# Designs tried in a protein design chat: VHH binders against N-glycosylase/DNA lyase OGG1 (OGG1). Part 3

Target 1, 365 residues: N-glycosylase/DNA lyase OGG1 (OGG1), of Arabidopsis thaliana (Mouse-ear cress) (q9fny7)
Amino acid sequence: MKRPRPTSQPSISSTVKPPLSPPVTPILKQKLHRTGTPKWFPLKLTHTELTLPLTFPTGQTFRWKKTGAIQYSGTIGPHLVSLRQRPGDDAVSYCVHCSTSPKSAELALLDFLNAEISLAELWSDFSKKDPRFGELARHLRGARVLRQDPLECLIQFLCSSNNNIARITKMVDFVSSLGLHLGDIDGFEFHQFPSLDRLSRVSEEEFRKAGFGYRAKYITGTVNALQAKPGGGNEWLLSLRKVELQEAVAALCTLPGVGPKVAACIALFSLDQHSAIPVDTHVWQIATNYLLPDLAGAKLTPKLHGRVAEAFVSKYGEYAGWAQTLLFIAELPAQKTLLQSFSQPINKLDESAEVNETSCDTLKP

## First folded at step 16 (VHH)

Design n2 (from k4 with V63T K64E)
Fold by OpenDDE, fold request of step 17:
Structure n2 (fold): chain B 365 residues (1-365), chain A 122 residues (1-122)
Amino acid sequence: as target 1 above (365 residues)
Amino acid sequence: QVQLVESGGGLVQPGGSLRLSCAASGFTFSSYEMTWVRQAPGKGPEWIATIGTAGDTMYDDSTEGRFTISRDNAKNTLYLQMTSLKPEDTALYYCARQGQSEFGDYEPFDVRGPGTQVTVSS
């Protein structure tokens, strides 16, 4: 009795369908409209509300370039714009070079400039609180605090830590070049700032090769930390606009390479934290000279950074960061030279041209 | 005492080469980023190049491809090899230590040498 050979059940080769790569959501080629001939529009900001040389090249941002005599160009999200101020014009003008729409670019520009905040009102208040501020403000009108994208701002200030402006700019230009090219103006290339996802694809080694040194690990570490945030890193950064300053600073200081000064910069320039006080060497000097003379001769420490910040807030109030920004700008070498030129007393031309009344001695006949 | 001392400057013709050296003393040289800066008459300081502790380098665009920054940590010495020198390269060249404070004011150099003069002329 031949035992029937057990019929080998066909091994159902479970063709594990390769996980459907999530459909690469077609990067909606946002039809970027490049405008041919630049058309200039008035910005509803007077020269007292915005002065380009006192706003852009002041260490708030490293992404805006001087593309003319009094012209600055930069990107705000997908928008490439230029601002100019002509001599005799009461208002700043803007041009859109590349955008999703001109209206979207205008709104983004106004938001970026904190255009809803009146410098006239702030400076009036600050001048009442500090006569020295009032004197400086007469010569430094239109220095605005920018409202930057928090990721862009964060990466810029990671680059800025213990660094010089030229090197910072080169680092930021490298990072920017990883984003979408928007256009060229006056020999400068402009890019949309790279997404967090794009940044996450750059290795520490690539940043080191680009000359970032020890900052490479901070950038990659911060990007990784942001990607690990529940709900997303961009959303997490934006959420810091809605919390108290101390909470925002504490949250930022959890990121690799972010200390109290860097956190204060990010808070002030991107997170609507108007009372944030980034204390650098210049601000320290101002503080020790005018606010906290008891700290004269001390060295700035993280603990003393907090004390200086509190002193500024105590003196100037809720918008103390704006006051600090002007005071910082006043200490910049380029501005010191200008301010000194105004403080020179107009040497009264000695009107002592004594009209020697030459007595016409009447020659008696 | 923390000190930096530059050497190797001099007069050179256009297209010539010079090698600058900076001797560091009084601190752990290998633990600091080091930078070369220059200052021409009537101009502000200009950044040239920086070298990190791991040897990572970055250059200003005006000097990139012509200048090479390097370091010898065993000798506590920073170098700047300059090639294809131009009259515009005429300046006092300074070796500078990059500070370690986060509170820098965009002038992160806490120590610099007295400088060495480089003059490029026909």
Scores: ipSAE 0.899, ipTM 0.963, lowest interface PAE 0.5, mean pLDDT 90
Fold by ESMFold2, fold request of step 17:
Structure n2 (fold): chain B 365 residues (1-365), chain A 122 residues (1-122)
Amino acid sequence: as target 1 above (365 residues)
Amino acid sequence: QVQLVESGGGLVQPGGSLRLSCAASGFTFSSYEMTWVRQAPGKGPEWIATIGTAGDTMYDDSTEGRFTISRDNAKNTLYLQMTSLKPEDTALYYCARQGQSEFGDYEPFDVRGPGTQVTVSS
């Protein structure tokens, strides 16, 4: 009996559960761990549940980079991860370059991917409701809707309004550079998304000098409005996951630069509002082709905007935003090329023997 | 009729310079963001630079430092000053007006010109 009696201690659970929602602004109280020789692990997502080129370079996020022929990399909170789909593999693989822990990175990644939502079940349901969807979906499997941090999503989509992808990407890269540097992969720098407080230190003129144009005022105005929210701006954004879609959209539209389309993007891609429909003139054309043929050739108006959203929900139900996202992806130039390849009887031969580019091997010490 | 017309293209040697112009008519030029885009044969369009209504600019990394976008609102004209030209810069260069849809369109170039050819040969 040489040891002192331990002080009384509350009961401790031996199982650590992930949080129901990721932190909006992670606290830098935890040590980040960099992997010296990162390993690849399988995700429990088959190719029909996740196809990287149908998920990342499709306009729902601008913070993920193609870092190899079969590889994409990005950050989720404090975690820097890469994903790849090797030829012949049924499942997607991931590796963790930087994290608070490898297990927390895996859990955050699955949450970010909406992994609990079965794409196979959604596609089956949509195909029953619309046979044209079923025909298209057989060629475009694995187009997931991401579950992004609301602040990160909001700032990205403020940059996106009336803007082209290349410029949006440069704007989002500038904003990302304000956050904590997590590593470099394939010549790209990766950062944790900046906190609301860090964003508040950037003036309108600094954003204008960086080339944001009129969006500079929207970003600074929105950041200021969020900082003024009682209980905090991140908390206010997260609270919108718990209200009906119309209320969430109305709340978001009070923010500078947020109109109905941007609000719907934020709702769909970060607020669990699976029936949100981001309507712009491109989605209008899809809607008149698929749902409202009597309106083909008509001009989109604010009155007709609501009718488009209602038509999608009436057709596809509570996950109508996921169906609309696939229809939008099918109209992108890269996917049109893919669809043409499936309609051609002659297969293309692959002449190249490529070395697998693993982003884990390109991370600089 | 809203219209954009480019000029100033031509054949130049590597290391040379050109100044492209884009004459705008039929709209309030000073109220729109304006963009230069190029397209080489067999390739997709490539964003070069955008200039905002207050004169703020953003460039693609491949041309930053070599190309300068500017505007003269009194003459309704957009410019692209190109220096240190390389054979890889050979393309059709066109200007585009960035649309202002209340719906926030993706890829919003609502008016473009027919373009002016730049050929850098050696």
Scores: ipSAE 0.687, ipTM 0.890, lowest interface PAE 1.4, mean pLDDT 84
Fold by ESMFold2, fold request of step 17:
Structure n2 (fold): chain B 365 residues (1-365), chain A 122 residues (1-122)
Amino acid sequence: as target 1 above (365 residues)
Amino acid sequence: QVQLVESGGGLVQPGGSLRLSCAASGFTFSSYEMTWVRQAPGKGPEWIATIGTAGDTMYDDSTEGRFTISRDNAKNTLYLQMTSLKPEDTALYYCARQGQSEFGDYEPFDVRGPGTQVTVSS
C-alpha cells in the first residue's frame, strides 16, 4: 500500500532562478505511451547473468518492488518495466508498461543492468583469485551491479545512512512520489524519479515531517549544493564517471551527508567506478572474514577503512566492487538462510519424509 | 551499562489496545533515533516505526494509523501505543537504538532490549 502524502505545501518560491546549465528538454515533456495488456519479450541475459532476487532486494536500489512470485518492477527514467524469471527459462523476460517508446525502454533497461558486462567472466576471474568466492558464487549466481542515474542513486543513499532497509525504502517511496506517476502494479505506485528542480521545492521541514530525521537537512543541503554547481548539478554528477575513483569520492564527499561509504555506493552503483568499495562496519566484518582475518575482532576505524578498500581491490581487481556486492548479498538474512539449507543432509530429509508417508504400513518379508 | 528494557506486553483480545514502554539507561537517550521492531515466531524481524531526535516519526504501512510511536526524553522512555490489534500483530516487540556509526551502517541497531511478548487472541 502507498504511504500517505505529506499535507504541507512544497517549498514556496516567488523568485525566478536563472538556469545554471544549458537548457535541456525534460523527459517529462516527451509523449509517454501506456499499455493496457503487457507483452513480454526476452532479454539477452540468462539466469547466470541476472537473478532478480539477488539483484533488486539487496540494498543497491530501493525503487524496485517484487510484483509477483517471479516478477520485479521498477522505473528507469520515464520507463516503467517489469522483469520476470521463470524457473528453467534460458533468459529473463521483460515488459514495458509505460515508456517514451518500446525501443528506448529496452535500451535503457540494458544500460541500467550493465548488460554489456559479462558476470560469468567476472566470476570466473574472482573464483580463480579466491576459491571461497567460487563456493558462494555457485549458489548465488546472477547478482548484478546496476547502473543507476547518479542523482537518483545519490538521494537514495543519503536516506541509507545509519538506517534499516525497510525505513530507507519508505523514505525513498516518499521521494519517488514527488515525481511523475507512471502507473500502479500489484498495489505499488511507480514514479519517475523527481528532477533536481522538483527536489529543490521540498523544504527541510517537509522532509522532517515525513519522518526523515536529520537526513532531511542533508537532502536539502545536497540539492542546494547541486543546484549551485556551474554547468548544472546533474551534469556535475555525470562528469564524475570520467574521473579516477579517488577524485570522484572526494568530489562527492563535499556534499552534505555524503561520507566515504555513501560516496562509494554512488560511485559503484551509478558512476561506473567498478572498484569502489562501500565500507561500513558490516562490510568490515565481511572483510575480516574473507580478506583480513588477522584483524577479526578489531574495531573499524577511519585508518582501517582504506585498508579494507585496498584489500578488496588487491584481491579482486578492477571489478572488486562487484565481488564485494556478492559477499554482502551472501550475508543478508534471506540468502544466509538459503546457503545454510544447502548443508542439510539429504538422507535425514528423505528419512523424515518417508516416515510421514509410510505411517500405518508395515514391511512384510 | 547501556540497556533497553521493554514492558507492557501481554494477552489481549482482537480489537484491543496495549501501550508498550521501553526504559533506556546508560546513554544520552535524546541524542538517538529510536525504533520498534517485532518478530513473530518463525519469521524475520519486521520494522514497525522510528522516532527521530526531534520527534518526527515514520511507520511501516501495515501499522500506520493503528500504532503510535512516541518518546519522553525527560523519562528516557520510548513508547508504542497499539490499537485495533489483530491476531497477526502477535509477536515479540522490542525497542532498538539506531547506531551513529561514522560509516553509515545498514541495519544499525547497536543496542536492543530483550522484548515484550504481545499475543492477540481470544
Scores: ipSAE 0.660, ipTM 0.880, lowest interface PAE 1.6, mean pLDDT 84

Design n2 (from k4 with V63T K64E)
Fold by ESMFold2, fold request of step 17:
Structure n2 (fold): chain B 365 residues (1-365), chain A 122 residues (1-122)
Amino acid sequence: as target 1 above (365 residues)
Amino acid sequence: QVQLVESGGGLVQPGGSLRLSCAASGFTFSSYEMTWVRQAPGKGPEWIATIGTAGDTMYDDSTEGRFTISRDNAKNTLYLQMTSLKPEDTALYYCARQGQSEFGDYEPFDVRGPGTQVTVSS
């Protein structure tokens, strides 16, 4: 069954131009047409720099879908792309299904992946600072932090508060359907994320009818607050990439529905704030196990929230948010079960052969 | 003491119907979003549907149109009406309370019931 979608196309003015480098212009796109069979190109990132199942289905984005055994697909601005990672290959491959140009799509993809940041160098540094990180990192290589559009990231994480992944995904799919349809892959519909203007035309009642609950008011309130920003809401969000973390978090927390954890998510995943730590009760458990053992068994409080974030930064430095992201991934059910089997005494080779079988498609037999 | 207890499961033929109930106690039921989850043998848990405090609902695609979540706040009871049942619906069904952490927790099911088995077989 397919959710109803609007029969009208969103109107996007050519005068709307987010300040990006390289520049990206949101343009009203003509109807999608076939450009022949898809072509796959290497992305110049090794398996240790990018592992798809350790990057996309891990709670930093809800707009990327598994569209094949070794394939993930999603949109970046006006670009619809797929990534795949064949077992035994060193490099990830990509395919552009829809774009303003193939070169623009490639540049947007590399920017989205934070490709200039060497994961190998970060992991080496983290492992020197914490040997326990080194042990986990051997099993979970290529867990990358994405660089998402700030508005897109903000709306996704407003949906995420006190919510489960499947429901968050349904909410984000609804919001995505308000944008321009770019194509279908493996039974999934893909849309350019709606503009701030398009979002402003959805009422609280429409979001509530769609099943958003109390989050409907936060979304409409935040959209209204952004529209009221001098110079524009998208520009205001983007400007937070250039301020210190505490200022970015404080600014984000003025928005309805944005508390310290959601603000840290937006900062980490869209605002280049690599030391941001999204602290919730799950991250609290990680912190008391590894960084603050004296607080084991205590209840997370707003006062202790700051101490958790400081502990991560003190331990891992400027990229502490990337270290925290790996530790969070290690606690996801699929990876947690596998990693628990590694931590037990193993007296035979068959148990060693199970390493990473459930954590990455590129490592499956 | 916070508690959720499911009932209404059983063996049913394909195409049949079943109504599950979840009795809640020990908390202000009307103040919480409530969720049905199922788990088939050897599989991970699957979200089915959530109902908000104002009665608004959201469903997983595989069950939308066949399953209906509802609540009776006067009786502190959550329901799942299932119709057009398929063998693929065979699972342990349990209800869960959505937590209300001030920290906005990810994966927030803070209370669940023991579940009730639904088996669809001919």
Scores: ipSAE 0.643, ipTM 0.876, lowest interface PAE 1.7, mean pLDDT 83
Fold by OpenDDE, fold request of step 17:
Order: structure tokens, then sequence, then C-alpha cells
Structure n2 (fold): chain B 365 residues (1-365), chain A 122 residues (1-122)
């Protein structure tokens, strides 16, 4: 009796449907509104609280352009704005050229300007602590520390390493051009700063071809390091607003091309680290002349960078970085010329005019 | 001793060409970014061009397309080829070494030459 061969049931090949790639959440094309005719609105900041020439062209940022006599234009996230100071006006005015909403642009501008921080209060305190500061502050009112986007600030200061302002600006303009175009003002193109994702798509070779030199590897290396951060690179940078200065600086110094000075700049200008002191050669000279005379003739080192920073904090307190910013601005060539004009006693001009009147010899008829 | 010495300056007519040279000595020339800067009377220094160690270049917009920065590392020499010269190009031209300090203050040039005069006049 031949046992019937069991009919092999066809193995139902369960076609494992490939996991549906999560729908790429459509990047909600934020509908940018471009305003035709610029409408100007007052900022609740007086000239004592904000002076545009003492804030924007001072090495804090390289993304703002002078687009008028006392007018500066720049981007804050998706917002293209201009700030203006008119002679005789008590207040700074702003206009929005492109934004997601006028109200969002205003809030972003106020945040960017650290508008909640009173310069009047800070200058009063600093002047009590340092009479020299008080003297400078009389002539350099309205030098404000900016609250920049940390990624934008980081990339700018990577470009700034051993570099001149014109070249830094050109590098930053190249990086900015990788972002969304927002508009044109006075012959300048303005872009939203590129996202970390967009930056990650630029090769070291592309940056090198753009003339970044050795900085190309630092930019790409930093972008890659940020993308590797758990929870995201932007979130990681923003988290450094909530930690102590030493921790923020230490964290930043783990990024390629970021040293103590660059880290201090990023901390001060983007991470709410108001006691951060970027010590360069000018700040070193200030320190050795006025704070640490025992270091006169020494060479600046990473160890001495820390000592100088501590001396500034000891002198000026929690907002020592703001004091340092004014003192640095005072050393800029444009400001030195202005300050020297105030220190010249007016008295030398009048004595030369009196002598020549006397010799009207009366030619007798 | 670290030294830079510019040469090749002179008087040229508008539309003319000139080639500047900068001889470097006392340091490893190939290890530094090099820059040309100019200064006209009564004006501040103006950046012209920089060349990296890998030969990558960047120019100021005012000189881009007219000037060419190059280097010969075997000769320790930096060059600036200038074409289509304009009266506004009249200046003292400096060769500068870009410093490598981590404490730079936007004046990155730690060594410069005495300069060579370029005058563009009809």
Amino acid sequence: as target 1 above (365 residues)
Amino acid sequence: QVQLVESGGGLVQPGGSLRLSCAASGFTFSSYEMTWVRQAPGKGPEWIATIGTAGDTMYDDSTEGRFTISRDNAKNTLYLQMTSLKPEDTALYYCARQGQSEFGDYEPFDVRGPGTQVTVSS
C-alpha cells in the first residue's frame, strides 16, 4: 500500500511590502510676502540703545549691508529687513521687505537686537566700574550685541579665522547665496541663510574652489559634526544657550576649526553668553594696558586668553562681553579717528586768528 | 629673517598691463596663504586677492577678472598679473603673508613688504 506523498502546500511568499518611506512631510513652502513699497515703523529703541554704525559693521556679523547713509539691511531667518536712523530722529526705524508675516519679522528683529537688554543700565554700571569705559561710552553710545542664529554665527566665525573683513564678507556672501533668495536692496542680493541640510550638500572641494582655502575642511567638518548630533545640530547649538559659559565654549571647541576665541565670539553673539570674552590682539592690548599690567610684553596664549577673560568678568560682571564689545569697537580705525577728534582741545584754533588784525597801518593821506 | 620684497611697479597708461612680483625669504613660503593689498593716498588698505596653499584664489570684486594672483613655491615668489589698469588702481601695492594665529583680529597679515608703487596715468 503506497503511502500517498503529502502535497507540499505552496509556501505563500509573503511579499514583505517595503516599508513605506514616511511621507516626506512637504516642507510647507512658507508663503513669503514681499512688500512693494517699504513702510517704515519705529523701533522702541533710541539712539542711545542702538546705533547702527556701531553695531553692524563691527565684526559681529558679516551678513548685513550698508544700503543707505545710515541704513543697514539684512536677513533674520526668512525675514529681509532694513534698519534706518535719520538725522534728528530719536528712534531707529525698520521696514520689512520680505517675511512670513510683518509681526513675525518684528519679533525676530527685536530678538535679534537683544531689545530686552537696556544699554542705558549696562553703560551706567560699566561706567561706575571703569571711568575709562564711561569716557568712551559718551562717544560710542548704542553699540549693541546681536543675538544671531547660532548656525549662521558659527559659519561666519569659521570664515573669520585669520582673515580680513572683505574676504570674510565674500565668503559669507557665498555661503548665504546657497539659501533662498529673499530680495535685492541697493544692488545687494539677500538670502535666507542656508539650512544645515543645504550646507551638508556642499563639498570641501566646492568651498576650496570658492577660495575658502583651509577653512573649507573646517566648514564641512563642522557641518558633518552638527548633523551627527543627537536631536539635530541646530537643536544642539540652541541648547548651548542654557548651559554655563565654560560648558558652551568647551562644546564649541569640539567642532573643527573652533578655538577659544572663535568659540567666545559664537557664545557672545549667538548663545546668550553675555560674559564671553573673545580675546584677540586688540583685546589683549586693552587687557595688558588696563586690567593685567603684569602681562605687559607677554605673548597671548590659550592659557592667558582665559586669564584675560576672567579679568574682564571680574571688572564688568555678568555682561562683561558687552563692555568688551564697546572697548573693541573703540579700537577700530574708523572709531579711533573719531575719538581722537574729541580729545583734541578746541583751544588751538582760536589763538592763531587774533594775531593778524593789528597791522592795519593807517596810511595817512 | 622673514622678509617680503615687492617689485614690478611703475607708471602705466590706462588699459595697460603690469606684473608684480613678491620675493619671500626666511620662512616656508608654501605653507602660507599669501595676499596682495593696496593702499592709495588718503585711503585705507584695500584687499585685492588671496591665494591659498593649494592654489585656490579669491579676489575683491573691483579687481576680479582683471587681476590674477599666482604663486611659484619653488621660487618662493608671489605674483600679481594686472590687466586693463585704471587710474583708480593707482596705489602702493603690498605683498602680505597671512598669519596663522588663533587670536586674529581681522588684520591677519603678520608680514608685509615695503610695497611697490603702481601709477596708472595718461
Scores: ipSAE 0.911, ipTM 0.968, lowest interface PAE 0.5, mean pLDDT 90
Fold by OpenDDE, look of step 16:
Structure n2 (fold): chain B 365 residues (1-365), chain A 122 residues (1-122)
Amino acid sequence: as target 1 above (365 residues)
Amino acid sequence: QVQLVESGGGLVQPGGSLRLSCAASGFTFSSYEMTWVRQAPGKGPEWIATIGTAGDTMYDDSTEGRFTISRDNAKNTLYLQMTSLKPEDTALYYCARQGQSEFGDYEPFDVRGPGTQVTVSS
């Protein structure tokens, strides 16, 4: 009697359908209003509070373009704006080319400019502490420290590491082009800075192909590190506005490619760390010439970077980063030429116009 | 001693071509990013192109498509092939080594050559 082989019931492999990825909520295409004819509005900043050539082309940002004689254009979040200074105008004017609303653009611009901080007050204080600063400040009025978006600032300064301004600008333009196009001004394309999510979709190879070299791995590594932050990378960066400078710098230095100088730049220009001192070769020279003469002939090291920063804070106080920014600007080639023009004695035009006294021959009666 | 020496400059007609060379010595050439810079009379230095250690390249927009930067690490030599030359390309051309310091922000070049003169004229 052959025992019937038990028919092995086919185990119904319940293919657990992967959970339907939640519908990507359509990113509500924020209706960007493109303004037709640009209307100019006065900004409540005098020329002493804001000078565009002393603020934008000074190494704080690489995203603002010169779009006129004394006109600079750039993006602040979703807002495309231009700033203009006309000869004889006491105030800076602005226009909005693209925005979610004109009022939102104005508020974002004022925030970006740190408009609540008075340069007149700061410069008065710095001039009392340093007569040399006071002399420079007479000729270099209106140099502001910008309050940038921290992610934008971080990526810009990763590009700036051991790099020249033209190449940095091209790198930053490439990164910017990954964002939403906002408009064109004077032959320049302007984009909203790409989101952290958009940046995460760019491979190291794509950045290398774009000519970033060794910086490609730092950008991708930093983007990945930010995405891994609990609560989000943008939120993590913004949280560094509320901590002490040392903590902010230490936190930033955990990111790939961020050293003490890069961290100090990000802290000063985006994280409300007004005492942050980015020590580059120019600032090192200023420090060794005027603050720490005992370090003359030494090589800049991370340890000496800290000593220089402390010396600036000791001299200028809580807003030492603003003082440092002006002193740095004064060392730029364009400004050195200007400053030298003021130190040349006005050669007295020889008033030796000999008044030839033509003798009025007295006609005798 | 660390040294860079440019060669290959000269007089060329508009639309002509020229190849510059830069001989590197006294350092590990393959470990550095290298750059060509030019300076015309009365102008500041202008960045032309950079080549990375992996051979990745970036160009200034004024020279892109006309100039080609390359390197031969076995010969410790940097090259700049220039084509479609214009009078505006007249300058002293420098080979420059990019430093490795994080503190070199706006002038990252720690070594440059004496330069080679390029003149584009009819």
Scores: ipSAE 0.878, ipTM 0.954, lowest interface PAE 0.5, mean pLDDT 89

